# VHH binders against ATP-dependent (S)-NAD(P)H-hydrate dehydratase: the designs that were tried, part 20

Target 1, 310 residues: ATP-dependent (S)-NAD(P)H-hydrate dehydratase, of Phaeodactylum tricornutum (b7fxe8)
Amino acid sequence: MKTWNDGKTIAIERCVLPLDASLHKGSSGRVGVLGGSARYTGAPYYAAMASLQAGADLAFVFCAQEATLPIKSYSPELMVAPVYSASDFDPVRLVDDMVNEIGDMLPKLHCLVVGPGLGRCPLVMKAVARVLELARSQQLHLVLDADALYMMSLPVYRSSLKGYDRLVLTPNVVEYQRLFPKSEDNNGESMEDASDEELAAATIVRKGAEDRIIVDQRQVMSCGEEGGLKRSGGIGDVLAGTLGTFTSWHAILLDREAVSTEDLPLSCWTACCAVKRATKRAFDDKRRAMTAPDVLHHLGQALDEMTRED
Short names: E, the ipSAE of ESMFold2; O, the ipSAE of OpenDDE; V2, 0.75 times the mean of E and O plus 0.25 times the DockQ between their complexes.

## First folded at step 5 (VHH)

Design a51 (framework vhh_7b2m_4; at its last look DockQ between E and O 0.69; V2 from the best seeds 0.00; counts 0 for: pae O 6.0 > 2)
Fold by ESMFold2-Fast, scan of step 5:
Structure a51 (fold): chain B 310 residues (1-310), chain A 123 residues (1-123)
Amino acid sequence: as target 1 above (310 residues)
Amino acid sequence: EVQLVESGGGLVQAGGSLRLSCAASGFTFSRYSVGWYRQAPGKQRVVVASISSGSYTKYSNSVKGRFTISRDNAKNTVYLQMNSLKPEDTAVYYCAADEYPLWYSDEGSYDYWGQGTQVTVSS
């Protein structure tokens, strides 16, 4: 399957949450985004807003205290939780307080997206690693992007998610090589890409002109939808957030026994098709001036068109 | 009917203590975050303390170390133990509940509010 038309019937059946007549807040998806450092506030905003535009009911951002006001100023719809301070120099308190704050919220989420704007502070990464272990213990769906992928490339963190099949990784070609240095071609184009045993159970979305969905060393699907000719900053964050919604919907449908864990790659493929179609619409509208907010603006329309015909 | 009923307010001298109770009915209390707000005459309503469904607590800087929030899920009740009371603590105290942690959203979004209980601290 390379275009939305090739797989839309099965994808609509298995990956798209039906519109529900129930009016309970949060029933259509609750997405957390763990990221946002003092210097990188746009990335978690784009990810969180993308999850809402894709159809999730609620988006929570867990970020640095210093990132809180900027993110709230971008959109009042986001629930923003400061979980650490960049100026806090007590390493034990920083780690424990961050883990306890986020850990309290994990049971209320359908998916946790980790990495957009996170940065690479060693103490923050230590806290994030403990959060990932808690999320796994609760069978919470995880989407790891950006700096979370960097963490998974480090030996000290790599094995904590071994065998976890509710895990999505979103590397570009360079990040993929860092995660899987045993990849045969070392260029991201191999159809027989090697996976580290620790991450063999994960669904991998390798981003590119064609997004490739890889499970246990094998490309199982690809998204060859026509995107825009411009690549702007933040579109990867929009994909991470859109994956947050589709993995949330997978979690909801899995809990209803309507789908299996083996449907997660199809959910990821559907999210890729939505973002490519939104990007194409945004590029056609704005051409060289296209930015990530333009993709966000078109995401809801793209998804509606994708699911409305049938 | 969903209700939050505050009790335990009253008049106390500076340095004294009071324990407020918030009794909840009509919803699955153990799933809810509950907190205390206060509003002094002529001032805006401000957060005092909150406790999540997982028993994680948060306090405003003005009460940290003096007030303790706790919950009893078997009795559907939240308590606010107020020690070392100051005249500045004089306010109407409101109980609020929401399915999500109170510090993550604006107070206008909360599911339920109590009627309030008056606390007066004499100098």
Scores: ipSAE 0.314, ipTM 0.701, lowest interface PAE 4.2, mean pLDDT 87
Fold by OpenDDE, look of step 6:
Structure a51 (fold): chain B 310 residues (1-310), chain A 123 residues (1-123)
Amino acid sequence: as target 1 above (310 residues)
Amino acid sequence: EVQLVESGGGLVQAGGSLRLSCAASGFTFSRYSVGWYRQAPGKQRVVVASISSGSYTKYSNSVKGRFTISRDNAKNTVYLQMNSLKPEDTAVYYCAADEYPLWYSDEGSYDYWGQGTQVTVSS
């Protein structure tokens, strides 16, 4: 599958959660975003907001205390939780508190997006690693992006998610090469001779002009939807959040025994299509002035157009 | 019907102790996070203590070391043991419950609130 029209029928059937007015709050997806530091507040916002715009009912942001007020100021729709403070110099307390606070929420989530604006503080990374382990133990869907991908490039953290099949990674070309140094040729084409057992079970969304969906180092599908001619910051965050929603829906549908784990790549593909279409619309609207908020603005409309019956 | 009913408030001397109780009904208590808030006259309501469904506790700095929050899921009750009470602790104390941990900043989103119980600490 390359374009939305190629997979529209099966994607709607297996990846899109039906709208139901009788459902309770949260039943259409509860997405957590673990990210946001004193320095980075926009990325987690874009991710969280994207999840809502894509159709999740609730979006939680787990962030540094210093990021709380800024993120809340961006939108009142997000539930923002300070889980650590950059001013806290007690490493044990910082890690334990962060793990405990997020850990308490994990059972309530359908998906945890990790990485947007997370930073690369070693203590925070330690805490996040423990959170990931907890999430895995609970079979929680995970979407790793940005600084979480950096974490996965480190041997000490990479093994923690070995064999986990409810894992989505969203590397760009450079990040992909870092994660899989032997997996690409000079032209950026996937090479099948590289084996990485640690992340073999993960679904990889390799971002680019054409987003590639890779499982076990094999491309299984690609998103050939037309995007915008401008690449603005934050679009990756929007994709991460959108994936949060679709992975949440996948989790819900799994629980309903309506789909299988094998459908996760299709969910990712669908999310890519949505973001590409939203980006195209945003670009058509604002051209060189396009920024991530414009993509967010068009995300709902794009998805509606994708999923509505002709 | 969902109810949170606080009890145990009253008048105490400085240095004394009180134990507040909040009895919950009408929902699956064990799956909820619960907490205590207080509102002093002319002041904003502030969080005092919280305990998650996983029994993770948090305290405000003003009560840390003096107050202890606990829960008994079998009794659908949350407690606040208040020791070494100070006049500054005088307030109406409210019990709150939410399906999600009470650490997110939007207090207005909490699912359930009690009517409150008066605690007065005299000098």
Scores: ipSAE 0.029, ipTM 0.368, lowest interface PAE 6.0, mean pLDDT 89
Fold by ESMFold2, look of step 6:
Structure a51 (fold): chain B 310 residues (1-310), chain A 123 residues (1-123)
Amino acid sequence: as target 1 above (310 residues)
Amino acid sequence: EVQLVESGGGLVQAGGSLRLSCAASGFTFSRYSVGWYRQAPGKQRVVVASISSGSYTKYSNSVKGRFTISRDNAKNTVYLQMNSLKPEDTAVYYCAADEYPLWYSDEGSYDYWGQGTQVTVSS
């Protein structure tokens, strides 16, 4: 499967949560975004808003105190709370307090997206690593992007997710090289990571002109949808958030015994198709002026068109 | 019929203590976050303290160290222990409930509100 039309029937059947008039608040996907620092406030917004635009009911943002007001000012739709302060550190208790607050929320989530705008503060990374361990212990689906991928390049943090199969990684080409330095691309047709047994169970979305879905050291799918001729900053965050929604829907469908763990790569492929098609719509509208907010604007429409009954 | 009923308010001297209760009925209390808000005369309603369904707590800076929020799921009740009371604590105190922790959303979005109980702290 290369384009949406190639996989539409099976993707709708196995990856798309049906609309239902009897739904209560949160039943169509609850996505948490762990990200946002004093330095980077836009990235977690793009991810969280993309989750909503792709169809999640609720999007939570766990961020630095200094990012809370900026993110709320971008949109009041997001449920935003600080989990640490960069300017008001209590290094004695910071890790435990951060872990306890985020941990309190984990049972209420279907997916946690980690990384957009997170930054690389060592104490924050230590807290995030403990959050990842807690999330794993509850079988919570994870999408790791940006600074969370940097964390996975560090041996001390990588081992916390060894063997975890409810895990999505979203590296671009450069981030992929850092995560799997022994791997090689064979003429661009497939990629193999023969040396990385720690993350072999993860679904890897290697981003590019074609998004490649890699599981167990093999490319199992690719998304060749046209995305437009411009690479705008922030589209990766939109993809991370869209993956948050489709991974949440996968978790809901797993719980209903309607799908199996083997369907996660198809859910990731579907999210990639949605973002590429939204980007194409935004590019056709804005051309050289396209930015990530334009892609967000088109995301819901692209997904509706993809899932429309003919 | 959903109901939140505050009790325990009254008149106290500065430096004194009061314990407020918020009794809940008509919903699955153990799944809800509950918080205390207060509105002083001529002021906006502001958060005092909140407790999540998982018993994680948060406090406003003005009451931190003096007030303690707690919950008893068996009695469907949330408590606010208020120590070292100051005249500035004089207000109508309201409890509110929502399925998600109250510090994530605006008070206008909460599922339920109580009618309030008056606390008056004399100088």
Scores: ipSAE 0.341, ipTM 0.721, lowest interface PAE 4.0, mean pLDDT 88
ESMFold2 (binder alone), look of step 6: mean pLDDT 81; pTM 0.827

Design a52 (framework vhh_7pa5_2)
Fold by ESMFold2-Fast, scan of step 5:
Structure a52 (fold): chain B 310 residues (1-310), chain A 123 residues (1-123)
Amino acid sequence: as target 1 above (310 residues)
Amino acid sequence: QVQLVESGGGMVQPGGSLRLSCAASGFTFSRYAMSWVRRAPGKGPEWVSTISSSGSYTSYADSVKGRFTISRDNAKNTLYLQMNSLKPEDTALYYCAREEYPLWYSDTYFDYWGQGTQVTVSS
């Protein structure tokens, strides 16, 4: 499968949560986004807003206190929770306090997207690593992007996710090579300590002109939908958020015993098709002026068109 | 323009005390964590202490813990370092430093530094 038309019948059946008049608020997906440092407020906003535009009911942003007001100013639809302060912190308590604050919310989520705007503060990364372990213990679906991918390249954080099959990683080519230095895409170079088995159970969405869906170093699907000619900042964040919705729907359908864990790659492929189609619509509208907000504007319409037969 | 001006250094005998001050201007002082960093002759910068933006949380290098106290007055835009039980090893230029986004215990990633105030501990 390369285009939406190649796989839409099975994807609609297995990956798209049916619209239902009996659904209460939150039952069509509750997505958390853990990211948003004081410097990087746009990325978690794009990810969280993309999850709502793709069809999730609720989006929560866990971020720095300093990021809270900027993110709230972008959209009143987002539930923004400060989980640490970048400027006013107790270094002895910060990790435990951050983990406890986020941990209380994890049971309410269907998916946690980690990394958009997160930054690389050592104490924050230590707290995030503990949150990832807690999420795994609760069988919460995880989407790791941006700075969370950097964390997974570090041996100290990588082993806790070994064998976790409710895990999606969204590397570009450079990030992929850092995560899998022994892969054939790494010009034959290898590291003695790197273990492909630690992330073998994860679904990898390797971003590019063609998005490749990879499981255990093997490409199982690709999305070759035309996304337009412009590369724009923030579209990766839109993809991360859209994956948040589709992995939430996978979690809901898995809980209903309607699908298996092996359907997660198909859910990721579907999200890629939605973002590429939204990007093409935005590019046709704005051409050289296209930005990530334009892709957000077209995401809901693209998904609606993709899932309707008539 | 961001300015940090240190004062209060001088010569003191071992076991003595000094109080350093740093006057900050050109930014909203109450929004930033502040640090003291020192540089002894022929050595690189050594982080000494950090205080959170509110003043509620402090941290210290092991070499000064129990002897030095960092504090701030946000109404006066002033940072302080009370140095007690001074040792010859404390001889250094002491810098007031601002970190726009704290890197927690980084001794080299400060966005603004003052000119420093000399502390000499000898008899």
Scores: ipSAE 0.000, ipTM 0.294, lowest interface PAE 11.0, mean pLDDT 85

Design c14 (framework vhh_7b2m_4)
Fold by ESMFold2-Fast, scan of step 5:
Structure c14 (fold): chain B 310 residues (1-310), chain A 123 residues (1-123)
Amino acid sequence: as target 1 above (310 residues)
Amino acid sequence: EVQLVESGGGLVQAGGSLRLSCAASGFTFSSNAVGWYRQAPGKQRVVVASISSGGSTKYSNSVKGRFTISRDNAKNTVYLQMNSLKPEDTAVYYCAAYDFWESGSLPDEYDYWGQGTQVTVSS
């Protein structure tokens, strides 16, 4: 299956949460986004807004204190929680406080998207690694993008997620090669000590002109929907947030015993089709002027069209 | 029904102490942030102290070293121990809770408020 028409019947049945007005607020997906530093406020905004545009009820951003007001200013629909400050000088206090603030909210989420705008501060990465361990212990679905993918390229961090099958990674080709490096002893280059086994249970969405869905280094599906001819900053964040919604729906359907854990790759494929179709609609509308907000604008309409019955 | 009920307010002389209690019901107290705010007549409501469900605390500069916030999750209660009280601490004190499920608010912007308890400090 390459295009939405090839797999839409099974995808609608297994990956799309039925519309039900009798459900309480938050019942259609609660997505957390852990990211956003003072310098990179757009990425967590695009991810959080994409989750709402895709159909999640609530989107919560955990970010730097300095990122809080800018992100809130982009949309009043977003819940934004400061979980650390760049002015914090006690490294033990920073890590513990960040873990405690986020940890308190994990039981309330269906999915946590980690990485958009996160940065690579060692103390923040230590806190994030502890949060990932807590999320795993609670069987919370995880989507790792951007700087979280960098963390998973480090052996010390990927060990805690070995065998975790509610995990989605969203690398581009270069990031994929970093996560699964070829072993070489050329010109004295050291081999990576990270094992491919440690991410074998994860669903990998390798982004490109054609998005490839990979499990245990085997391509199980691909999304060949055309997405227009322009790459724009923020579209990767839109995909991460859309995956947040579809993995939340997978969590809800899994809890209802309506699907299996093995349906997670299909949920990821569906999210890819939605983003590619939204991108094509945005590109047809704006051509070379297309930006991530244009893709966001078309995401809900693309999903509505994709899921409409006769 | 979500309820926050404050108690422990009253009239006290400068230099005295009071302990405020806030009893919570109708929501999962152990997973929510709770704070104390105060409002003097004609002024904005301002934060005094807050405590996360994990026990992390924050205090306003005007009360650091004098006030202590704590929580007892088994009793669904948060406390504010007020020592070395000053006439400028005179205000209505409000308990507030953040409910992640029902709110777009941050932990320092609360969803649920109690009715308030009056604290009057005589000079």
Scores: ipSAE 0.000, ipTM 0.141, lowest interface PAE 17.0, mean pLDDT 81

Design c15 (framework vhh_7b2m_4)
Fold by ESMFold2-Fast, scan of step 5:
Structure c15 (fold): chain B 310 residues (1-310), chain A 122 residues (1-122)
Amino acid sequence: as target 1 above (310 residues)
Amino acid sequence: EVQLVESGGGLVQAGGSLRLSCAASGFTFSSNAVGWYRQAPGKQRVVVASISSGGSTKYSNSVKGRFTISRDNAKNTVYLQMNSLKPEDTAVYYCAAYDFWEGSLPDEYDYWGQGTQVTVSS
């Protein structure tokens, strides 16, 4: 199973939430994005908008106070909540207040995407670690990207998600080697006798020209769909947000007893196929001028084509 | 299986020239940015030059005007033409491929070669 055509029948059946006019707004996925520092506002925007373009009903962004106005200016469809401020830096209050503000929203979400534009402030990371513990206690699906992957490479944070099977990690090859130093050498070759106890239950989306879906250090699927011929900033963020939608749909279908936890890797593979196909469409449309917003524009069209019977 | 294999390094006198090659396999070479890094003894690895999938080039200030990066997508190969070499250019030179999913990150590279030694004598 390398291309969408190889696995589309089972993926449509098990990973795509059916359109249902009887459901109220918010029933087709509510995705949170925790990220966005004063320096990095584009990444959480691309992730949040990707989740909406992929078919989620609602997207919430939790970010720095200083990131709030720029993100709101990019799209009025996003609900943006400032959860900390660098200008009034009180270490005791920052952690507790940030955790409480995000914690109040967790029960309303189907998935929390963490990391796009987050940065690496130690106090912010401490607050995020507590949010991850709360999310786990509520059985909330998690997608960890960018700076959240950096957190998971640190011993102090790694063990908090041990055994959590509603967890998706989206490393590139370098980030994968930092997360699993015993599993790969410097050229990306897997080591079959390597073990990692803390993250064994997670679904890993190892990004590349061919995206690899890995569970317990074994490749279970790959996405070999052709992308565009141009690199562009923000496409990794688009993937994180698209994963937010598909993991939200997995959460909804799991609650309906329509699928099992073991279907999460297939949901991740489907998201990868959607983003590659959207990227190819955007490149064909814009060529050298292609940017991440062009991929966002084509994401809904790509998914519509992928899920129709003709 | 992703591989990057560097070649063309060696010993050369100051003022001389070398051409490095990096042969890529196991991924869609034409869709990736590729670059050259170098690491001198006791120093961190630093970027030398990069070329995008579309052919746009960037150079570090220390090599601008002396080095030229180019690519041949039909051969899955990237080249670094090094002219007017100086003793301070002595380093192990690494080829790296930049994953298009991470195109927003400056100088991030996912795939690395084993390196090729360049030694410039005074």
Scores: ipSAE 0.000, ipTM 0.122, lowest interface PAE 18.0, mean pLDDT 81

Design c16 (framework vhh_7b2m_4)
Fold by ESMFold2-Fast, scan of step 5:
Structure c16 (fold): chain B 310 residues (1-310), chain A 123 residues (1-123)
Amino acid sequence: as target 1 above (310 residues)
Amino acid sequence: EVQLVESGGGLVQAGGSLRLSCAASGFTFSSNAVGWYRQAPGKQRVVVASISSGGSTKYSNSVKGRFTISRDNAKNTVYLQMNSLKPEDTAVYYCAAYDFYDSGELPSEFDYWGQGTQVTVSS
């Protein structure tokens, strides 16, 4: 499958929550975004808003205290929870307090997106690693993007999610090479010799002009939907948030015994199609002036067209 | 394999100098903007200096006049010359290269990042 039309029938059946009388606030997906540092507030905003625009009911942002006001100023619809302070540096309390604050919310979420704007503070990463272990123990779906992918490239964290099949990683070409250094791209195609036991159970969304869905080191799907001609900062965050919604819907449908774990790659492919279509629409509207907020604006309309047209 | 390798960090007395180097392998710097970032314990990673593919430079207020960023495209290397070092300059210094589409000072999903090099400035 390369375009939405190739797989839309099965994707609508298996990846899209039906609209019915039982779908109301909280039941259509609750997405957490763990990220946002004092200097990097746009990324978690784009991810959280993308999850809402894609159809999730609730979006929670767990971020630095210093990031809280800027993120809330971008949209009052986001539920923003400060979980650490950049200026309040106590190694023991920072890690434990951050883990406890986020941990209390994990049972209320269908998916946790980790990484947008997170930064690379070693103590924050230590807390995040404990949150990931806690999320895994609760069988919570995880989407790791940006600095969370950097964490997974570090030997100390690489094996923490070994065997976890409710895990989505969203590397670009450079991040993919860092995660899988034995893999080589040849004219945009993955080489077969990339093998990594620690991340074998994850669904990999390798971002690019054509997004590739990789499971167990094998490309199983691709999204060749035509996006806009301009690439802009933040569109990867929009994809991470959109994946948060489709991953939440997979979690809900899995709990209803309506789908299997093997349907997660299809959910990821559907999110890629939605973002590419939203990007194409935004580009047609704004041309060279297109930015990530324009993609956000068109995401809901793109998804409506995708699920309604056929 | 795409990799950025920082070098040149170390311990230096206040008023001293260090030159950091960032060497790229698996890709070339000639079409990319490159920045130096630093992160002190308990603080966010912040931009220190950047250089565009055309050679235009930008510096943070705290280092302007003391630090100089330069590039050698033939050696696929970017440098940060640090003079008149202060204890407040103590941090891990990171090199980052932006993909062609992303010239911003914020990290992007297409950034290439190095592992960092420690700079410690004592009295």
Scores: ipSAE 0.000, ipTM 0.123, lowest interface PAE 17.7, mean pLDDT 81

Design c17 (from b19 with S50R A97R Y105D D109E; framework vhh_7b2m_4)
Fold by ESMFold2-Fast, scan of step 5:
Structure c17 (fold): chain B 310 residues (1-310), chain A 124 residues (1-124)
Amino acid sequence: as target 1 above (310 residues)
Amino acid sequence: EVQLVESGGGLVQAGGSLRLSCAASGFTFSSNAVGWYRQAPGKQRVVVARISSGGSTKYSNSVKGRFTISRDNAKNTVYLQMNSLKPEDTAVYYCARYDFWESGDLPTEEFDYWGQGTQVTVSS
């Protein structure tokens, strides 16, 4: 199995942003999380907090007005921006206003995580699709999880990201088969009538007991780190947020000309190792009582031990 | 809670037909994708066919043109019409719900609800 110790030297060199006391706040990663409907507030909170615990300087949550106070109540560290309201009766205004509110913030971000708690309102998905197009035009790194993966299963939204190589998708095995139905299953069955061309440039993190890093339908890496038992919800959201931090660091290092776009899969693998190690620590601490907040609590320590030069 | 109940399996001669049904309860059926899987003796469980909430269908290459998946949202039921059955179609057939359509505050890890299965035996 490929563990952190097998690849840590190259991963620290290419994927980890060094600590530097002289850097200004926000220089070590600014992650946006676009999600959080009135009914689903935990998922964007877990993703945003995971990005901070993994070492990002700032985390912004773009969510429904009705989700704003619950999310702020979970942690004062989060910058929460309401971008639409369920009470808005004008569908054109809802889409345009949401796009403009988020669009103004995109230049300040190193990565946008989309999907945790987003829901499937058609007008919200229309706005999100326009935000994804704006993010692409600015070469902003994107991590798509949860309901954003549902959007990518729809041809109308999938085609807008064709050829985008600063894109990370985080499906579980079932979601992966939905996104790539013509792929060979572990059992050898393939599904018909799907085009994989649109997402060929993306980095796919297929979640499981072993996380698999896939590019153009081929596994390029795997994370075989021992995790804990997955007893509770939210751990996938923790991974999405941790990926937000490591893709932000990739964006920063890419801008410094220290790495290439081809290093993005290694950054994703590193994030997977961090979450698995944090999960193992949380499981060792809490055993059968382990929940996603316990993984969050151990993420910073796990990452510090992984990246510390000893 | 979430429950999937398969029926319609049985013994049939090669070239025959069977219609499987899966009655769903405990979730909003009309908003969820549902599929059929099968597990043959000594083999792993494999996908057969899937149908989205909107009615879009996808089939494994081994059953394309012979099997048809459909849904009746008023009855919370998904069907698999199996025609031109072959001995290699012999398997326990399972109905499964995809949690992909229920993302929100739920985990994004692997998540399938399975029924108890219904045996299909095709003699040569």
Scores: ipSAE 0.000, ipTM 0.134, lowest interface PAE 15.6, mean pLDDT 81

